# Ledger of designs, part 23: VHH binders against q9y6x5

Target 1, 379 residues: q9y6x5
Amino acid sequence: LPPKLLLVSFDGFRADYLKNYEFPHLQNFIKEGVLVEHVKNVFITKTFPNHYSIVTGLYEESHGIVANSMYDAVTKKHFSDSNDKDPFWWNEAVPIWVTNQLQENRSSAAAMWPGTDVPIHDTISSYFMNYNSSVSFEERLNNITMWLNNSNPPVTFATLYWEEPDASGHKYGPEDKENMSRVLKKIDDLIGDLVQRLKMLGLWENLNVIITSDHGMTQCSQDRLINLDSCIDHSYYTLIDLSPVAAILPKINRTEVYNKLKNCSPHMNVYLKEDIPNRFYYQHNDRIQPIILVADEGWTIVLNESSQKLGDHGYDNSLPSMHPFLAAHGPAFHKGYKHSTINIVDIYPMMCHILGLKPHPNNGTFGHTKCLLVDQWCI

## First folded at step 16 (VHH)

Design uh23
Fold by OpenDDE, fold request of step 21:
Structure uh23 (fold): chain B 379 residues (1-379), chain A 121 residues (1-121)
Amino acid sequence: as target 1 above (379 residues)
Amino acid sequence: EVQLVESGGGVVQPGRSLRLSCAASGFTFSRYAMHWVRQAPGKGLEWIGNIYHDDETYYNPSLKSLVTISRDDSTNTLYLQMNSLRAEDTAIYYCARHIWGEARTSAFDYWGKGTLVTVSS
């Protein structure tokens, strides 16, 4: 039987939550599988970009989803959460579910993973749910498990996405122990439901399951605001994306705009596109705007207004607060093994290996995940 | 203070057209993308469409043929033109201001109080 893999994402699950809160179900999952304690995600540390990096193995500059809000100057198209279904935005890469779907006697399934309800390279998952935040985890899980169990051709790769604890992290901030404990408990319960469902269906022993996230969360405050309107008139630029990484499209001379912004705040770095640090791998795409503003951890960029967010993400991907975790279970994985760190792009070649797929060119390093896999030598 | 005030709602017969307005104040309207959403009785929020600062528009595919969104930056007003109204279009219609960088959360930071549209014969 061809190997099967279920990829699950809990949005905004910061890695250190595992150390600071109790997760009985997740810990059991880990005990019988593997854990990567920290996953270094891609810059910017936002939802759409990082989820696409997981399934493509590419940096954002390469797969073309460079932010949650994008603008293409050539076509004059806009991208946002509300209008994310144009293949134009996704076609700069080939996600793993498409690769899998194109194989003989295989199909892919998806429950609201970013990009899965879009025909990419004229291919869409055989089974998918249109994104709807109102749909319960249970319903998503039911559909995914039904497809995994009863599809023809068989579903060999499936994705499952859930919006928490990200939404709550934004609302309460990660330092709110009372509220976040409640939220994270619910997440753990959902993991319990997932495991139980798989066991009930007889899938648990044969299905490879990865539980991960796209980014973490940092604490924000009304005392840590950067007001762009105090530094530059709005008539001089178009805002393409805002906090914590602002994308600036100048309406006047770029240098003038840069000069107005460069000293706007000691807690914000201003980069011309060509001067963006190489370590971000965030330069070689036309969708990256001419000027990028990067706020320091915990600082919020605003437009002459307050911010209601108590937590946010999107910051430097080297910050531990931005890092998610990865746990996995199944025949491909060891039992009771913990690993310190991998890069988020490393997940793609690993998944390809598990599924027996030839990976597209990617930025991941398969060697970083060998210790997780039973058929590989641990370096 | 940011304010959004919808108007133009009411009772209309099926097949008729209706234009809703949203008056914006308290912020630089021309910088922001604006959205229309609606909520029918007993249903969740449904995204109708949006318009960006450069007048580019995007619509819910299910509603694309029935709605047109426009804006007048000189008067800080957002519009929703609805044609060939059906009973299923009965809902409270909201104007909402776009927030940058959000995904799979609320894409809006401010909402109006909404205006009720009732399509009934």
Scores: ipSAE 0.914, ipTM 0.961, lowest interface PAE 0.5, mean pLDDT 96
Fold by ESMFold2, look of step 17:
Formats: C-alpha cells, sequence, structure tokens
Structure uh23 (fold): chain B 379 residues (1-379), chain A 121 residues (1-121)
C-alpha cells in the first residue's frame, strides 16, 4: 500500500510564535515527531509564491509565481487573488499533487491550497475545494479526511490550507500580545481538532502529517510609511505590485524612473532587475518587472494614503521575522528530534521521497532533511 | 476621502438589460483595478469581475456571457453592463477598489453603498 502524506499550512505563522506563545496541542504533536525551528523561505516572502515553492521545490523565478500580483507584458495578462485561475501562470512548474495522482492507483486531495483548484498541465487535484474563505476549518478537515478514507484510487497526498494567523497578523500586528494570544490559541485548538479527528478515523498511525507555513509577519506602523507619490509622478510608471516589494513598469525611460526613485527613502532599496541581489534568486523570469523597490523591515510603501495594516510580510527572506516553522509526525519521521533550519524548497524533495515519487528538477537539497527521516542515515 | 457611489439599479423585467455606474472620487482612479461584487438576498458575496487600469477584464466564469465591465478614466466612472437578466440576478451590486499584492485576505479596501437590482415580471 503506498505511503500517505497530509501537508497542512497555517498562513503567516511566524517561527518565533512557538517560543512566545503557548501551544499545548502543537507542542504535543512536535514531542512525538520532528521540529524544524526556522524554515528559510523564498523571496518575495508572499503567500502564493511560497506555497508554490513548497510543492515544486523551486525558487519563484523558476516556477513563475513571482508575487501575489503579476503582469505579463507579452500576453497582457494580469494575475491577482481575484484572478488566479488561468493555468498560464502556474504552468511553468509541476506541483507534487500532479505528479502524485498521475501514478498508477493514486489520487490527490486538496482543501484550498493555492493552485489546487487550477488545471495545471491540464491536471487538477483529483478531489478539491474551490477556494472560498468562508468555509470553516472543520468543513475543510471533514472533506480531507473523508477523501483520505473513502477514495478509489486511494488519496495518497492531501493538502489543507488555513488563512490564520496571517489575516489576524495583518490586522493586529505580531506585537499585539493580547489579540495574537487569542488568535494563536484558536489555531492550537484547530491543531488539536486535526489530530483528534485523524485518531478517531484510524488514520493517525499510518499517515505522515507536515504542519508548516509560508512566511512570518513583522510589525508595521503609521510612523514607517514611504510615500511613493512624493518621489515620482504616477504618470511615469505602471504599478504592478505595491508593498513591501513594489513592482514598477516604467512608462518613460527606465533609467529616468530609477533616478527619481533611488533616493526616495533611506528605508527602501531600489533595484534595476539586473542588480537584484543574487541571493534572492529573483531575476530570471519575465514576470519580474524592470524595477523593484524593497522596503526595510516594518516599512510600508503607500500612494499618498495612510495604511490599514499593522503587520505585513514580503520582506527580505533573510529576516527571521519572515521565517515560518515546520513540524511533522508519522511513520516516516523520527520522534523527539529538533533541527535548526532548512530551506523551504527542501520540503519538496523530502515529500517526494516519503511518497516514493521521482522529483522534477528543483532547487531543494534532500540531504538537508535526511535527519528528519527514519529511513535515512543522518550525516 | 475615497468615495464610491453606485447608481442605475431598479426593477427590470427578465431578459432585459441594465447598466450600472460607479462614480469614484478622492483618489487617482486611472491607476487602480476596480471590481463589481453582488449579494443576493440571504446569500454571501459573489464576485462578478474586475477591470485593470489598461481595460483588461476578468469575470466570474458563471457570469461571463451576461456581463461587461468598462471604465471611463476621464470621468472616474466604472460601469457594469448586464444583459439577459434572470430572477437569480436580483441582488445588491457593489463596486470596490482593488488592493495590490494581497492573497487570501480581503482584496478590497473601499466599497460603495450598493445599488439594488430587482428582476421581476
Amino acid sequence: as target 1 above (379 residues)
Amino acid sequence: EVQLVESGGGVVQPGRSLRLSCAASGFTFSRYAMHWVRQAPGKGLEWIGNIYHDDETYYNPSLKSLVTISRDDSTNTLYLQMNSLRAEDTAIYYCARHIWGEARTSAFDYWGKGTLVTVSS
């Protein structure tokens, strides 16, 4: 019987929340499994790019989901959360659920993981929910567990996505201990519900479960705004994405636009595409615009308006505030092991190994995750 | 102050057409993507579609053949043309301003008051 894996994301779960808040259910999950304390995600540290990096093992420039807001000048296509279903955007990579369900006697299930309701390479997840933020965690969990128990061919790979603590992190900011304590307690209760449901259905013993996230969250403030309209006339460029990484498509000479922006704020780095730091792996895709602006941690780029956000993400992926965690439990994993860090792209080859799948070419390193796995020699 | 004001709603017979307008003020309308959303009685919000600064449009697949979104940047006005109206198109229709770079959270920062469309014979 093929091995099974459930991949769970709680969006915007900053790694140090584990240290700063109480998680009795998650800590019990970790105690009987493994923890990676910091997962170094990919730049930009946004939701769609990092969720796709987890399931493809690729940097954003390589998988083509380079931001939550994109524009392709050749086809004149736009991408946003409201308009994310065109396979054009997703087809530069093959996510693990496609590879999995094309195997003999296997299917995949999805509860709202980004991209799972899109026919990528003409293949959509075998069982899926169309994205709808109003659907409760309980309903998502009920569908996933029903599919794991009752499908022919059997579901061997499943994904589950939840919007918190990201939504509350934006609303309150990560430093609001009172509100974030309530939010994070609810999330820990959901993890407890997940584990209890799996036990009640007889899945817990033989199902591998990964609980992870795409990015963290940093505190913002009305005292840390970069007013782009004060630096450059809006008629000189088209804005493709705003904050904290702005994507600028010049309407006039690119060098002239760059020169107007380069001294706009000491709290913002301005890059010509060719000058984007190599460590970002964020240069070699036509969807990356000719100029990007990268705000310093906690700074917000605005268009002569105040900001409603008290927390944000998307910043430099070297920042600990942008890093999520990874916890895992199941027959493939050691019990009671902690590991300091992996790259988010390393999760894909590890998952392929657990499922017995041949990975597509990717940027992950299987060796970085060997110590988590019972069947591997730890170097 | 950002303001969005819908108009053009009313009672219409099935099979007929309506054009809704959204008057925008307090911001540079021409740089923003704009959306239409509706809410039928007792139901949740349903996204109709959007239009970007360059007039590129995207629609809810279930509504694509029935609606057309356009904009006039010289008058700061967003339009929704609805054709072949059906009883199930009875709803309050809202215009909304797009937020760049958000995912899986609210995609809009400002909403209009809405305009009621009733399709009845």
Scores: ipSAE 0.809, ipTM 0.917, lowest interface PAE 0.8, mean pLDDT 94
Fold by OpenDDE, fold request of step 21:
Structure uh23 (fold): chain B 379 residues (1-379), chain A 121 residues (1-121)
Amino acid sequence: as target 1 above (379 residues)
Amino acid sequence: EVQLVESGGGVVQPGRSLRLSCAASGFTFSRYAMHWVRQAPGKGLEWIGNIYHDDETYYNPSLKSLVTISRDDSTNTLYLQMNSLRAEDTAIYYCARHIWGEARTSAFDYWGKGTLVTVSS
């Protein structure tokens, strides 16, 4: 039988939550499998970009999903959470579920993972749910497990997405111990439900399961605001994205706009596109705007009339507060092994290996995950 | 203070047309994208469409043929034109202000109190 893999994402699950809160179900999952304590995600540390990096192994500049809000100046198209289904935005890369279907006589399934309800390169997941936040985790899990168990050709790759604890992190802030403990308890219970469901269906021993996330969360405050309206008139630019990485499209000379913003705050770095630090791998795409603003950790870029959250993400991907974790269980993985750190793009070549797929060119390093796998030598 | 006030709702017969308005105040309207959403009785929130600062529009595919969104920046007003109304279009309709950078949480930070549209014979 071909190997099977279920990839699960809990949006905005910061890595250090594992150390600061109790997760009896997740800890049991880890005990019987492997843990990567920190996953260095891609810049910017936002939902759509990082989820697409997980399934492509590419930096954002390469797969083309460079933010949750995008604008293409040539076609004049806009991308956002509400209008994310145009293949134009996704076609700069090939996600693993497409590869899985095209290389072998196999099927893929998806429960609301970003991009899975879009035909990419004229291929859509064999089974998928259109995104709907009102659909329960149970219903998503039921569909995924049904497809894994009863499909022909067999589903060998599946994704499952859940919106928490990201939404709550934004609402309460990650430092709210009372509210976040309640939220994270619910997440652990969902993991318990997942494991129980797999055991009940006889899938637990043969299915490879990865539980991960796309980014962490940092605490925001009314005392740490950067108001762009204090530095530049709104008539001089178009705002494509705001906080914590603002994307600026100048309406006047770019240099003039830059000069008005460069000293706006000591807690914000201003970059011309060509001067964006190489370590971000966030330069070589036309969808990246001419000027970007990067706020320091915990600082929020605001407008005069903007709303504010108590938690946010999208900051420098070297910050521990932005890092998620990865846990895995199944025949491909060791038991009781813990690893310190990998890059989020390393997940793709690992998944390809597990599924017996030839990976597309990617930025991941398979060697970084060898110690997690039973069929590899650990160096 | 940011305010959004919807108007134009009411009782209408099937097959008729209706235009809703949303009056915006308390912010620079012209630099924001705006959304229309609705909630039918006993159902969840449904996204209708949005319009960006440059008048580019996007629609729910299930509703595209029946709705048109427009804006007038000089009067800070958002519009929703609905044609060939059906019973299933009965709902409270809301206008909402777009927020940047959100995904899978909320695409907007402010919305109005809504206006009720009832389609019945």
Scores: ipSAE 0.915, ipTM 0.961, lowest interface PAE 0.5, mean pLDDT 96

Design wi39
Fold by ESMFold2, fold request of step 21:
Structure wi39 (fold): chain B 379 residues (1-379), chain A 127 residues (1-127)
Amino acid sequence: as target 1 above (379 residues)
Amino acid sequence: QVQLVESGGGLVQPGGSLRLSCVASGFTFSGSDFTAIGWFRQAPGKEREGLSDIYGSSESFTSYSDSVKGRFTISRDNAKNTVYLQMNSLKPEDTAVYYCAAGEYIRGSDHWTYDYWGQGTQVTVSS
């Protein structure tokens, strides 16, 4: 039978939480499988872009989901966390579940992974849940395991998404040890439930499972605010996205807007689109606005107001605080192997290999992940 | 229809205490890990200020603003679908209309959004 893969994301799971908190269930999962200690994600280090990079192997400029909030000037369409269902936004790439279910006698299942309830290239995941944050982890897991075990054609690729520790990370910040330890303990219990459920259903021995995340989290503070209203009048621009990477669409001469912003704060870099550092791979898409503002780690861009966030992400992807981890277990993976780092775009070609799929053109490098796999030489 | 009803406001002298209640209908607090009930206040001529919230499906997670930490305590009774705000050591500066609100977290929002509000209950701290 074809290999099966379950891809799980716990949103906002910073890599060093593994060293700083106790995870008996996750550590046992790792002990019986593989760990990548740091996954270098893509810029901007936001939820929708990075989840799409995992499943396409593409930088954000190439797959077109360049932020959690976007504007397209030609169509006048808006994308946001609450307005994300228009296939227009997603159609610049082909995610792995589409490729998978177009194969003979294969289907795909999804519980809440960004994009899986959208008909991308007129193709929606064969089994899916419409996004609803009120649906419990247990119900998401029950649907996924039911589909993995009982579908015809068989489900060979499944995704599972959970909003923690991101939700609590924004509320408390990663430095709140008391509250974050309780949050992370609950997540470890959910991982224990996941493994137990797979064992009870007879799926564990032949299912490959990847547990990963899209980004980390850094501590914010009321002492680290960048007040944009102090530097420029609202009437001079349209704000497409605010913090920590602001997307600015000028209403007046672009150079004039840039000049008003360039000395606004020593804790913010101001880039004309053509001057965005090449290492971000964040330039060649019309959805990237003419000016972006990139706050330093832990700084928040605000509009003459206080900030409610104690934790945030979206910063420079070279920052260790922005990096998630990856753990994996199953017949395709070694047991007891630890690897220091991969790029988040490398996950896609690895998954394609495991599933026997031909990858679409992408930015990942299969060689970066071959040491995780039992059928590959680690050279 | 989601409805939130505050009660327990009134007049109290400085240094006194009040306990506010927020009764919810049209949803259950323990029905979602990503639904929160928060307490906010608005004094005349000032912006609405977030004070505390509580969330979680069974196990409670709580948060407090620095302005009330140590003086105010949020709690809930899931069986009564009710959230409480115990306010101690009240000061004249605490005079405001106090609101409870229901919020949620959704993937990619990066913040909790409060869309449903009670009508408010007046708290007046004066001699």
Scores: ipSAE 0.839, ipTM 0.927, lowest interface PAE 0.7, mean pLDDT 94
Fold by OpenDDE, fold request of step 21:
Structure wi39 (fold): chain B 379 residues (1-379), chain A 127 residues (1-127)
Amino acid sequence: as target 1 above (379 residues)
Amino acid sequence: QVQLVESGGGLVQPGGSLRLSCVASGFTFSGSDFTAIGWFRQAPGKEREGLSDIYGSSESFTSYSDSVKGRFTISRDNAKNTVYLQMNSLKPEDTAVYYCAAGEYIRGSDHWTYDYWGQGTQVTVSS
C-alpha cells in the first residue's frame, strides 16, 4: 500500500504555547512521534503565504502568494480572503496535492486548506470542501477520514485546516492567559478527537500525520500604533495591505512617497522593493508592491481607524513569536524524538519523500528533517 | 433572512443598570465556533465602537472593550437564540444607540467581520 499522509494545520499556533500551556492529547501525540519545537516560517508571516509555502517548499516570492491581500498592477486583479479562488494567483507554483495526483494514480483530499478549492495548473484536489468557516471540525474530520479510508484511487495525501487559535489570538492577544487557556484546551481536545477517530478507523498505525501551523501571534496594544495618515496623505498612494506589513502602491513619484514614509515612526522600517533585506526572500515577485512598511513586533500600522485587535502576526519571520511548531506521528517518523528548529519550507521535501513523490524545485532542505525520519541517517 | 432585533434600551440614572437583548433569526449563532454576536454603540458625533462580543458553539467565549470591562456582561441563551448585554454602573458617557451585530471569522482576514446589524436601541444615562 502506498504511504499516506495527513497534514493538519491549526492556524496561529505559536510554538511556545507548548511550553506555557497543557496539551495532554498533543503531548501524547508527540510522545509517540516527533516534535520540532520551532518552525521558522516565511516572510511575511501570514496565513495564505505560509500555508502555500508548506505545500510547495517555496518562499513567498517564488510561489506568488505574497500576502493575504494582493494586487497585480498589470491585470488590475485583487486577491483577498473574499477573492482567493482565481487560479491566476496560485499558478506560479505546484502544490503537493497536485503533484500527488499527477505523478501517481492517487487521490488527494482537503478540508479548508488554502488553495485546495482552486484548480491549480488545471488540477483540483480529488476531494475537497469549499471554504466555509461555519463547518465544524467534526465534519471536516469526518470527510477527511472518510476519503482516506474509502476512496478509489486511494487518497494518499490529505489536508485539514482549522482557524484556531488564530481567531481567538487576534481577539484576546496571546498574553491573555485566562482566555487563551480555554481556547488552547479546546484545540487539544480536537487533537484528541482526531487521534481517536484515526484509531477507530484503523488508520492510526499506518497513516503519517503532521500537525503544524503557519505562524504564531504577538501581543498588540492601543499604545503601540503607527498612524500613516500622520505621515502621508492618502491621495498619494493606494494601500494594498496594511498591518503589520503594509504594501504601498504610490500614486505619485515613488521617491516622494518613500521620503514621506521613511521617518514616519521609529518602530517601522520602510523599504523600497529593491532594498528589502535578502533574508526575507521577499523581493523577486511583481506582486510585491514598490514600497513595503514593516512594523516592529507588537506595533500596528493604522489609518484613522480604531483597531480592537490585541494580537497579530505577519511580522519579521525571525521573531520567535511568529514561529509555529511541527509534530508528527506515523510509520515514517521516529518515536519520542525532539528537534530544535527547521524552516517551514523544509516540510515540503520531507512530505514528498514520505509519499514517494519527486519534488518540484523548492527552497527546502531535506537534510534538515532527516533526523525525524526512520529511514534516514541522522548526524 | 438574517435579522437582529435589539430591545431593552431606555432612560436610566447614573449608576443604574439596563439589560439589552438581541434576538437573532434566520440563523443559529451557536451553530459555529466562528460565528459571533457583538454589541456596538454610537454616540452622537462619535464613531461607532465595539463593546463586547460572544462566540463559540458548545463553549462560549467573550470579550470586552476597556471602556465597558467590569461593568458590562455579555451572555447568551442558545435556546432562545438571544444575546444579552447586562450594563451596570452606567455613566452619562454610555449614552448612545446600541447595536447588536452578527459576524464571523474568515480564514486569512485576520479579523472578525460583522455583516448583519440590528436597528439599534437608544440608551440614555442622565440625572
Scores: ipSAE 0.932, ipTM 0.966, lowest interface PAE 0.4, mean pLDDT 96
Fold by ESMFold2, look of step 17:
Structure wi39 (fold): chain B 379 residues (1-379), chain A 127 residues (1-127)
Amino acid sequence: as target 1 above (379 residues)
Amino acid sequence: QVQLVESGGGLVQPGGSLRLSCVASGFTFSGSDFTAIGWFRQAPGKEREGLSDIYGSSESFTSYSDSVKGRFTISRDNAKNTVYLQMNSLKPEDTAVYYCAAGEYIRGSDHWTYDYWGQGTQVTVSS
């Protein structure tokens, strides 16, 4: 029967939490499986873009989810964290659960991974939960395991999403050792519960499980604010997204808006769209606005207000603070192997290989993940 | 219908203590990991200021602004669906209307959003 895969994301799980905090359950998971210590994610290092990059293997400019807040000038449509269900935004790519369930004798299940409650190319996950942050991890896990164990056609690809440590990371910041250790201990207990549940149901030995994240978290401060209203009158532009990558749609001459912003702060880079560094792969999509502002690590762009965030993400994807990890266990994976780094877009072709799916055109490199897999020659 | 009712305000001498209560109805705040109850205040002619919040389902997680850290303590009683703010070492500068508010975290928001507010309770610190 076809191999099965469960993809799990703990949002905002910075890679170096693994060495700076205690994770007895996750370390047991890693000991009997594989670890990728750093996953280099895509710019901008935000939740919706990076979760879609994992399941499409594409850079943001190619899959069209370029930020958590977007505007399309032709259709006049808006996308936000609270308004994310219009298929228009998602249809520039085909995520793995769509490809999976369109094959004979296969279905897909989802517990709140971004996009899984949207009919993408008129196809929604075969089994899914509508997004609701009030639903406990236990209930999400119970639904996923029920679907993995009792569905016809069988569920061969499943996803599970949890909002921590992102939620607490924004509130405390990653440097708050006392509070973050309590948050991360709870997450490790949830990983323990996940493994124990899979063992009790007889799934553990034959299910491939990937535990990963979309991005990390950096420390912010009231001493590191960039006041945009001090540099430019708000009437000169439409603000599509604010921090730490601001998306600016000029209302007056674009060059005049650029010139007002370029010397606003030494802790912010200002780019005309055509001047965005090539290494970001963040230029060739109409949803990327004519001017973007990229704050330095730990700096917050504000509109003449104090900020209540002590942690944030979205910064340059070369920053180690923005990188998540990847751990995996199951029959497809070696046991006790550690790998230094992969690109987040490499996860998609690896998952397609495990599931026996033909990948859509993508930016990932299968060779980067070969050493994780028992059926591949690692040289 | 979500409702928050503050109580426990009043007149107190400088250096004194006061305990505010916030009773929630129409939802159970400890039933979700991502619902928070926060305390805010607003003095005449000033902006509303966030003071402290508490969240979590089985275990409580708390935060404090620098202006009240060490003097104020947030706590809750899940059986009564009630959040408390214990205010010690009160100063005339703490004179304000105090509000409780319910907030939530959703994926991709990058912040906690407070959409439901109580009516407020007056705290006056004077000799």
Scores: ipSAE 0.820, ipTM 0.925, lowest interface PAE 0.8, mean pLDDT 93

